# Ledger of designs, part 12: VHH binders against q9rw55

Target 1, 281 residues: q9rw55
Amino acid sequence: PQVEQLARQKMWNLAERFVAGESIESAIQAVQALERDGIAGNLDLLGEFIDSPAKCTEFADDVIKLIEAAHAAGIKPYVSIKLSSVGQGKDENGEDLGLTNARRIIAKAKEYGGFICLDMEDHTRVDVTLEQFRTLVGEFGAEHVGTVLQSYLYRSLGDRASLDDLRPNIRMVKGAYLEPATVAYPDKADVDQNYRRLVFQHLKAGNYTNVATHDERIIDDVKRFVLAHGIGKDAFEFQMLYGIRRDLQKQLAAEGYRVRVYLPYGRDWYAYFSRRIAETP
Key: E = the ipSAE of ESMFold2; O = the ipSAE of OpenDDE; V2 = 0.75 times the mean of E and O plus 0.25 times the DockQ between their complexes.

## First folded at step 2 (VHH)

Design i01 (framework vhh_7w1s_2; at its last look DockQ between E and O 0.04; V2 from the best seeds 0.00; counts 0 for: pae O 4.6 > 2, placed apart)
Fold by OpenDDE, look of step 2:
Structure i01 (fold): chain B 281 residues (1-281), chain A 116 residues (1-116)
Amino acid sequence: as target 1 above (281 residues)
Amino acid sequence: QLQLVESGGGLVQAGGSMRLSCAASGFTFSYAMGWHRQAPGKQRELVAKISGGSTAYDDSVKGRFTISRDNTKNTVYLQMNSLKVEDTAVYYCAAKLYRGDWYDYWGQGTQVTVSS
């Protein structure tokens, strides 16, 4: 145990750059620090070991506490959640627990003018996530709930189009999960190209777009695209991970673009950090 | 950076026609657009709106006014026929857009004067 503690401490010294602490207070402070630089925050409570309905509900409660704390601190609540973490796929009282808990979370956010992003997970959860997203947008409005599309999936362009009637706020990412070639582009070039397609089509449709990438080539392409099509800087935002390319974050903000930083926090930071290191060697 | 610029207003005789244009920049017409007017001493009121393919009109202008948009030109129009003296007002173009939140944008307004 002592060795483990020491290892965690040493790892924390490295991870603190990428994780906004273990507590709500530390997360709030991190957001406030970003805001001083004209950068907005996106809070993500880490919950890597949620495996029971009761824990899912507890996790949702913790997210609600986060929302309340953000509001109390004068920060507009902006939180990302994975529906699996709040009970997606679990039936409780004849309803999906994830949906039930998402309603609670979004309702609280809406009360304070906040926003909840439903993070997209692996391809097996895409259909149910989009269905629940549609339901929740209908209940709370597109201004209070958004979702994520992943460019490495063949289906994503179609998914974007199918959601257009909702005029949704969508975060575009390349993809974070290991997916089979039957559902995802194996070639990075194809993923990148599809990412551009998703972003550009969503922008042209007039929908608010979150360009979540650290890829400078894509960022530049987006800049050129919006300029060429007369799309204002307020029509979209760049999103980046906490601690990654801080220079670029500040630069984009200084250029007048909206920038939002994804801030993971919580006690379960170790798993997150380890995974991130593995993804970005 | 978003801007709405009205044009086409002026003086017209009662019974005449006029077409107002609103050129938008910085966004496309994906959301609700509308025309409002404010007569002297009166409150600003909605005249016509268009959202998607749906249009709505104030009862006072139904059958006389038509709102339309051209996305290729990024312009919204108000065709005003059978104009009446009581239609005299400053006409404002408006857009409701979602940009991380819902925002209302307004043009500077254009004067429409209908003489008897």
Scores: ipSAE 0.041, ipTM 0.355, lowest interface PAE 4.6, mean pLDDT 90
Fold by ESMFold2, look of step 2:
Structure i01 (fold): chain B 281 residues (1-281), chain A 116 residues (1-116)
Amino acid sequence: as target 1 above (281 residues)
Amino acid sequence: QLQLVESGGGLVQAGGSMRLSCAASGFTFSYAMGWHRQAPGKQRELVAKISGGSTAYDDSVKGRFTISRDNTKNTVYLQMNSLKVEDTAVYYCAAKLYRGDWYDYWGQGTQVTVSS
């Protein structure tokens, strides 16, 4: 137990820059610090080993507690979840626990004027996630639930267009899962170009767009695009990771752009961060 | 969802007065509420805001306009006195629910026309 605690402390020295601690209280304090710089938070409760329906529902309950605590602290509940972590998948009766839990989470967020982003996972979940996104927007409205499209997937441009009837709030990301070339661009240049296409098409369609990247060339391209097309700063936001390029985060906020920062937190940060380090060559 | 409905606009002679109201429904709380306006060919601009009893005004309306708030009705008012032709605009009510939030809730607007 003492050897484990020493390893955990050493790992925390490396991770503390990128993780907002273990508790709801530490995550809220991190958001409050961001808000002093005019930056908003995107809270993500880390989960590891969620391997049973009971644990999926317990995780959803914990997300609801986070939403309640954020509201009580006077900050907008804005939370990202992975549907797999709350039980995505049909049971023997055709019922999807993940959808049930997502309804509970989004209903609580809506009660407080908050927002839930449905994170996109590997390519095998895209169809079911977009189907459930449509259902949830229909039930709660696009101002309370959004989702993610990944520019490295060939399908994403078509998916974006197919969702326009919802007037959806979408986070555009490049993608970080190991995907085969049958479904995803292998070349970074193609991923980056498709990222620009996704963002620009979504903005031109009049939909709220979350530009989630640290790539300054793409950020500069977005600035030029919105100026050239008369798109107001209230139509989009930049999103970045906690602890990465805080100088750029502050600079964009000072220029009057909306900036939101992803804040992972929770006791499972150690397992999450350890796995990331172990997998990095 | 939070819904903002403005009322009280219309035609008024220069030098006259008008009172705008903005009723909020869907939520009983908000950190701040305010009024913005957009004249033809111009960008939308802040006119007045109220948060926690504190008020702020654009310099062009100070001393002529007064913002007030009825938290029991979640309603904000804009009393506009000594109106000028340049006050002609569509007036929008706006709200933010949280201190760190952006002004993301807008009414549909009410026309105020000041004639010479």
Scores: ipSAE 0.457, ipTM 0.725, lowest interface PAE 2.2, mean pLDDT 90
ESMFold2 (binder alone), look of step 2: mean pLDDT 82; pTM 0.830

Design i02 (framework vhh_7w1s_2; at its last look DockQ between E and O 0.01; V2 from the best seeds 0.00; counts 0 for: pae E 18.8 > 2, grease 24.6 > 24.2, placed apart)
Fold by OpenDDE, look of step 2:
Structure i02 (fold): chain B 281 residues (1-281), chain A 116 residues (1-116)
Amino acid sequence: as target 1 above (281 residues)
Amino acid sequence: QLQLVESGGGLVQAGGSMRLSCAASGFTFSYAMGWHRQAPGKQRELVAKISGGSTAYDDSVKGRFTISRDNTKNTVYLQMNSLKVEDTAVYYCAADLYRGSWYDYWGQGTQVTVSS
């Protein structure tokens, strides 16, 4: 046990760059630190090991506590959740538990003028996530709930277009899951191209767009695009991961762009950290 | 700001050749580029397009026109051979950020006049 604790401590020393601590307090403090640099926060409670309806509900409760804490600290609540973590796919009392818990979370956020982003997961969950997203936007408004599209999926351009009636706030990412070639572009070049298409189409449609990437080439393309099309800097934001390209985060903020940093926190940080290490070139 | 500037147009006799250039500023041409033309009283039409190494041409110019690009110079070219009076038009350069979906940027155009 002592060896394990030491190992964990050593790993934490490395992981603290990418994780905003284990507690709500540490997460809030990290957001406050970012705000001093003109950067906003997106809080993500890590819940990698949720496997029961009861735990899903408990997780949702913890997210609500986070929202309360953010508000109490004078921070506008902005939280990302995966619907699977709050019970998507589980039937409770004739309703999808994920939807039920999402309502609770979003309702609390809305009370404080906050925002909840429904993170997109693997391709098998896209349909149900978008359906639930549509329902939740209808109930709470597009100003309080958003979702994510992944450019590596063939379907994503169509998905974006199908959501235009909602005037949705959408975060664009390349993709985080291992997907088969039957549903996703295997070539990085195609993923990048589709990413630009998603971003540019969404911007041109007049929808709030979150450009979530560390790819400087794409970032520059977006800068040029919005300038050429007379799109204001307040019409979108750049999003980046906590601890990654901090220099670029500050630079973009200094240039007048809205920048939001994704801040994972919680005790279950090992899995997240491991993934990030693997993804870091 | 992003700009496309055409050059190389002018007056040429039928059967002659002309080379148009389009230089981009403020943006690197990594995606699709195209040449369009608009004759008096007619709508603008695609003449040639290049995406990566792939090219496409209108049937009326196939075998006579060649589109190419030099990424190091951030320039696209239209080599026009065996010019006809019917080729008389204002030629426009366009940049497509969607690689074939839509042209987002246009040049000011350059006049090409082919005399009989």
Scores: ipSAE 0.000, ipTM 0.254, lowest interface PAE 14.6, mean pLDDT 89
Fold by ESMFold2, look of step 2:
Structure i02 (fold): chain B 281 residues (1-281), chain A 116 residues (1-116)
Amino acid sequence: as target 1 above (281 residues)
Amino acid sequence: QLQLVESGGGLVQAGGSMRLSCAASGFTFSYAMGWHRQAPGKQRELVAKISGGSTAYDDSVKGRFTISRDNTKNTVYLQMNSLKVEDTAVYYCAADLYRGSWYDYWGQGTQVTVSS
């Protein structure tokens, strides 16, 4: 145990700029610090080793506890979840535990005027996630649940357009999964150009748009686009990672743009970083 | 709770073909699934993996083995062609619930024996 505690301490020194600690209390404190700077939080409970239906439901219960704690602390709940972490997939009876758990989570958030973002995972989950997103928007409204589209996937432009009837709140990201060239652009320049297309089309459609990037050229392009098209600063937001470019986060907030910062937290941060370090020498 | 069950192993003559299946229960989707094998007196080694639609193979099986998966059936397959005596091993299905290659979940294994 002494060796494990020392290793955990050293790993924390490396991870602390990117993780809002292990507890709900530390996550709430981190959001409150951001809010004093005019920046909103996007809370994400880290989950590793979610290997059973019971653990999926337990994870969902923990997300609900986070939502309750945020509300009690005077924070409007905004939480991201991965549907796989709450049990996405049909059981032997055709029931989808992930959808059941997502309903419970979104209902709690809606009770407090909050919002749940359904993270997009690898390309094999896109169809089921968008199908479930459509179902959940129909049940709760687009002001309480959103999802993610990934600019590196060829399909994303078509997917975006297919969802316009929902007036969806969508987070646009480039993508971080290992995807084959049959489904994803291999060239960064193509990914970046498609990112601009996704953002601009979503904004022009009149939908709330989350511009999740640290790329200043894309940020500047969005600023010019919204000015040219008379799109108000209340129609979109910039999103960035906790601990990366705090100077830019504060600068954008000071310019009057909405800024939201991704805040991962939880006891599983150590397992997450340990696993990532083992993948890279 | 999480279970991986392999099937399809057995005895086959050199040059023959065999298809292994791995059915998963207790989880919905995983980041990656793969096949490993352990020959007598050898350490367990990666044979093939599939993650996010991408596949990777050990050099010794490239062009002969094909991994595929059906997420609607929660099943991964290993099609093995042009089998050689050195392919004789216990074949294990493995799952990685998060991006990476740690394969924290393993099946019980299925024996593949290739006779000359």
Scores: ipSAE 0.000, ipTM 0.098, lowest interface PAE 18.8, mean pLDDT 84
ESMFold2 (binder alone), look of step 2: mean pLDDT 81; pTM 0.827

Design i03 (framework vhh_4orz_3; at its last look DockQ between E and O 0.01; V2 from the best seeds 0.00; counts 0 for: pae E 13.8 > 2, placed apart)
Fold by ESMFold2, look of step 2:
Structure i03 (fold): chain B 281 residues (1-281), chain A 118 residues (1-118)
Amino acid sequence: as target 1 above (281 residues)
Amino acid sequence: EVQLVESGGGLVQAGGSLRLFCAASGFTFSSYAMAWLRQAPGKRREWVALITSGGSTDYADSVKDRFTISRDNAKNTVSLQMNSLKPEDTAIYFCAAKLYRGSWYDYWGQGTQVTVSS
């Protein structure tokens, strides 16, 4: 406990730039600071140790509290959740608990004009997540729930096209999970090119597109693409991580682009930050 | 259908006054913060003034003490009293609405031209 406390204190000194603290209050304060610069927040309550149905439902209750607190503070609720954290794959009362809890969360967000993004996890969850995404869009509308496609997966281009009937709001990311070459591009150049294809196809389809990257070459390509195709700045947004390239975040906002910043928070920040360090040079 | 309709723009000599109005319809006006922004020829659009749903006001430094924003929730209007006008106040003035602080504006008017001559 004392060794853990000391390790957490030392790790926090490194992490505090990238994590919005442990509490709802600290997360709200971080969003308010961004909003003074014309930048929106994407709140994410960390919960990587959730393993029982009761804890999954308690986590969903905490997400609802976050949505309520954001609304009360004058912040439009925009929250990302991992369906595994709210019970995806766990049967309760004859239905998937993740779907049950997602309905509760999205209903609360919709009440306040807010938005819930369903994070994509490892490749084994893509099918069930897209199935549940379709259900939830049908129930709540695409303006209140979105999902994520990962450019490193071969399947993502096909998945994007298959969702067009929903007019979906999708966040495009490269991917953060260790995936075998049977399902994912091993070469970064192929991942980056597929990222461009996903973004451009989604924009051309007339769907709201979230360009989640710090890669300035891709950002510049998107700027040129939207100009060349007459796509307004209200059709997409750039998304970036808290504490990374604040200069670029502010620059894009000052140029009139929509910018949203991912703000993880919660007592489980240590596990989150440790994984972040292990995944980057 | 949501509408924000600005009026009251025009030509005025430096040192003069104008009052801009914005009539709102199609949304719950009393729940929204209302703002005025402006865009001068060749310049970036800039924020001018904001009034919250609760009536608190905030102003850009360049217009502080010269401009006054107010709202009338019974009439669904927001206004901007502009005194001691300067040539640098020449711009298209836009009315805008947002539900939350620090977010994008949800609704925009078409703008009204204000021209201040020396």
Scores: ipSAE 0.000, ipTM 0.211, lowest interface PAE 13.8, mean pLDDT 87
Fold by OpenDDE, look of step 2:
Structure i03 (fold): chain B 281 residues (1-281), chain A 118 residues (1-118)
Amino acid sequence: as target 1 above (281 residues)
Amino acid sequence: EVQLVESGGGLVQAGGSLRLFCAASGFTFSSYAMAWLRQAPGKRREWVALITSGGSTDYADSVKDRFTISRDNAKNTVSLQMNSLKPEDTAIYFCAAKLYRGSWYDYWGQGTQVTVSS
């Protein structure tokens, strides 16, 4: 623990590039700074290792506070949450706690015209997440809640198609978790191709698409695709991580594309940062 | 330039043994998990074994207790000792590399043919 604390102190100078601080205030300021450059924000309160029901509910409360703070600051609330963080898989009073807390969060967001993205987690949570997503879309509308599909999973193309009736807002990512080859493409090339398929099919279906990638080749492919198919720049957005390829973020915004930056913040930044480091050679 | 070069494949009778080698270059080998995957004719590529940068190993159920993966960071090599080979082990075997927490493999070898006769 002492070593970890020391590491945290030393690593903060590096981590501040990728984390929008520890407080709501710092997160809000980061969003405001992005908005000056024509870039929107997506706030993520860090807290991925919550296991107790009480802490899950507390976390949900904190997210609600974030939403309120954003609104108070004149920012349209846009928040991503992992359902596991708010109690998915835990039974409370005959209902899934994650679903219960998600309702609270989305209801608050909707009150202010905001949006909640249900982040997709590992493959074992895909079914329940999509089911809960469907339920929540039915209750609050697709304009207030979205989810994420990961292109490295074999199932994702099918999952995308199965959601078409909802006209859903979907963030497309390559994948963030270590998945076995039984459920995910082991080859990066296949992941990239499947990513393109997901994005293009979702765009063609007329659904709002979040292209969450830093891959310039894919970004260029998307630009060409939307041009070729007469898809307007208002029909989708590029999403990128805070602190990564800031030049590209600004460039895309200057070109008239919608750009949204994923902004993790919170006291539990160390785990997030460590994971990011591990993903980069 | 990143290169993964497999060797050691060939024809062997059922019950026999082979040792595959993979020589890596062009990247920080010690930072990557190394794996062996295989693809039989008409089948999907399947994971066989993995060794983390730290030396932890994992195996597919089909090869568990028969195959052993090992690495030498000093030589930038990964090996697969295959014992008690079966006809169903016949496949092209690929060496692959990924970052420890990576969800997919970034680098691949061209593969080496392993044929196990009845």
Scores: ipSAE 0.020, ipTM 0.312, lowest interface PAE 6.4, mean pLDDT 91
ESMFold2 (binder alone), look of step 2: mean pLDDT 89; pTM 0.902

Design i04 (framework vhh_7pa5_2; at its last look DockQ between E and O 0.01; V2 from the best seeds 0.00; counts 0 for: pae O 12.7 > 2, grease 24.8 > 24.2, placed apart)
Fold by OpenDDE, look of step 2:
Structure i04 (fold): chain B 281 residues (1-281), chain A 119 residues (1-119)
Amino acid sequence: as target 1 above (281 residues)
Amino acid sequence: QVQLVESGGGMVQPGGSLRLSCAASGFTFSDYAMSWVRRAPGKGPEWVSTISSGGGYTSYADSVKGRFTISRDNAKNTLYLQMNSLKPEDTALYYCAAKLYRGSWYDYWGQGTQVTVSS
């Protein structure tokens, strides 16, 4: 236990670059700091390994507290959640617990003009997440709830198209999970190309698009694309991770683009940080 | 105008080799997965091989595994099929086809090049 504590402390010194602290207060302060540079925030309460229905509900309560705190601090609430964290797949009272808790969260956000992004998880959860997303958009409006598509999945272009009737706010990412070749492109080049396709098609469709990438080539392609197609800077935003390419974040903001930074925070930062380290060669 | 032009077909004896080429124009070649599909007389189309847009992933029909190799040069907008150890049953019109992503039907087709394997 002592060794673990020491390890954790040492790792925190490294992780603080990528995590906006352990508390709501620290997270809010981080957002405020970003806003001074013309950058918006996306708050993510860390807690990915929640298996108990009761804990899922507690987690949802904590997210609601975050929303309230953001509002109290004069920040428009913008929060990302994984539906598994709030009980997706668990049946309670004849309804999916994730859906139930998501409603609570989104309702609170909507009250303050906020936005909730339903993060996409592994490929086994795509169908249920999209279904729940559709339901929630119907209930709260596309201006208050969005979701994420992952370009490394073969299905993602189809998924994007299938959601067009909702005029959805979609965050495009390359992919965060280890997926088999049966469902995902094994070749990075294909993932990148599919990412461009997703972004460009969604933009052309007139839907709000979140370009979540640190890939400068793709960012430049997007800049050229929107210019060529007469798409305004207010029709989309670039999204980046907290602590990653801060220079690029500021540059894009200075150029007049909407920039939003994903800010993970919470006590369970270790798992997040470990994943980030694993992703960074 | 989108064009896929196959070449390299011909007549060869059993056990021989041919190299097919497909020259692409009129679209962003590097964005598309490319495939070879063949049609023998009196038979329906048969998928032969696919290569991903970046070339890092390839797949083959069981009937050609170990004998055929698909490759591409995105700088030249060209798809290739190296066919070794050819058999009479490989006789067919070979088409080059392009698709944007897996699971989609082919967006573009060539006119085909004839391969005849006969003694």
Scores: ipSAE 0.005, ipTM 0.254, lowest interface PAE 12.7, mean pLDDT 90
Fold by ESMFold2, look of step 2:
Structure i04 (fold): chain B 281 residues (1-281), chain A 119 residues (1-119)
Amino acid sequence: as target 1 above (281 residues)
Amino acid sequence: QVQLVESGGGMVQPGGSLRLSCAASGFTFSDYAMSWVRRAPGKGPEWVSTISSGGGYTSYADSVKGRFTISRDNAKNTLYLQMNSLKPEDTALYYCAAKLYRGSWYDYWGQGTQVTVSS
């Protein structure tokens, strides 16, 4: 096991910039450091190979432990989860296990005034995720659960409008999955323009909007848009990745904008990054 | 109209002392944790110190521990920073900022007071 220990240490040296460690304690410390700078955290427990109902429920239990630890440390819990990791698509007792586990997670977050963001995955899960999002908002309220729309999907503008009755809190992202041109824009310029449309339409609808990007041109466009339309800084937030452009994160916070930073952590960081390294030359 | 107004900045020689004040109005000061944040010329913002809403808990950046003391007077809606043993590296524009209990973001910022440490 000495070879594995050496490889793990070398991989950590590469990953530590972007990952808040393996433990709840290290993740909490990272959020506390952000909060000293007036920046909020978005905690994401890394998981690999969550392929059985028992493992899905165990993963959900671990997310609940994270929520409890954040609260005990004086942090308002804000956690992102993938519904597939907690059992979406696995039927148990006449109900989708992902929905069952999501209820448990959101209920705990709500108990502490917290928030759960339901990550959007590949295009094949969009319909079921939005259906379950609608159900969960109805049960817990939009202040405790949100979801994600991806600007590279043709459907996203229509999906955004269809959700307005919920007054939803939505994170706008460009998209991270390889999708065919039958469902997604292939050209970056089209993705970026659709990103602006998603953000601006959501803001004008009066819904809380999460602008998840490092693109300074889009950030500047959002600043101009909100000024021109009298939209307050409490109606939206910028979101960015841990370890990327910390200078920009601090600058935006010092200008009075809300900033939140994605903080992945967990024991599975090694397996996750090892596979990414093996897949990339 | 919420305001945070810093004062007490100025020029001092290395080894000198200054006391900064931050006068708060337009919100319930005693509900907020307060921080000092500084920005040196050409640099980004750097957190300096935080004090809890009741004044019972304080924390400091490593670069200022033992030299700076944060305090507050909730009856006067005023935050303080006593800065001793000042160094040229402490030269910066110093801002106060307010954060609600368990809040993640600073809700209010002052416009800053300049501290210059030079021979």
Scores: ipSAE 0.431, ipTM 0.797, lowest interface PAE 2.8, mean pLDDT 91
ESMFold2 (binder alone), look of step 2: mean pLDDT 90; pTM 0.908

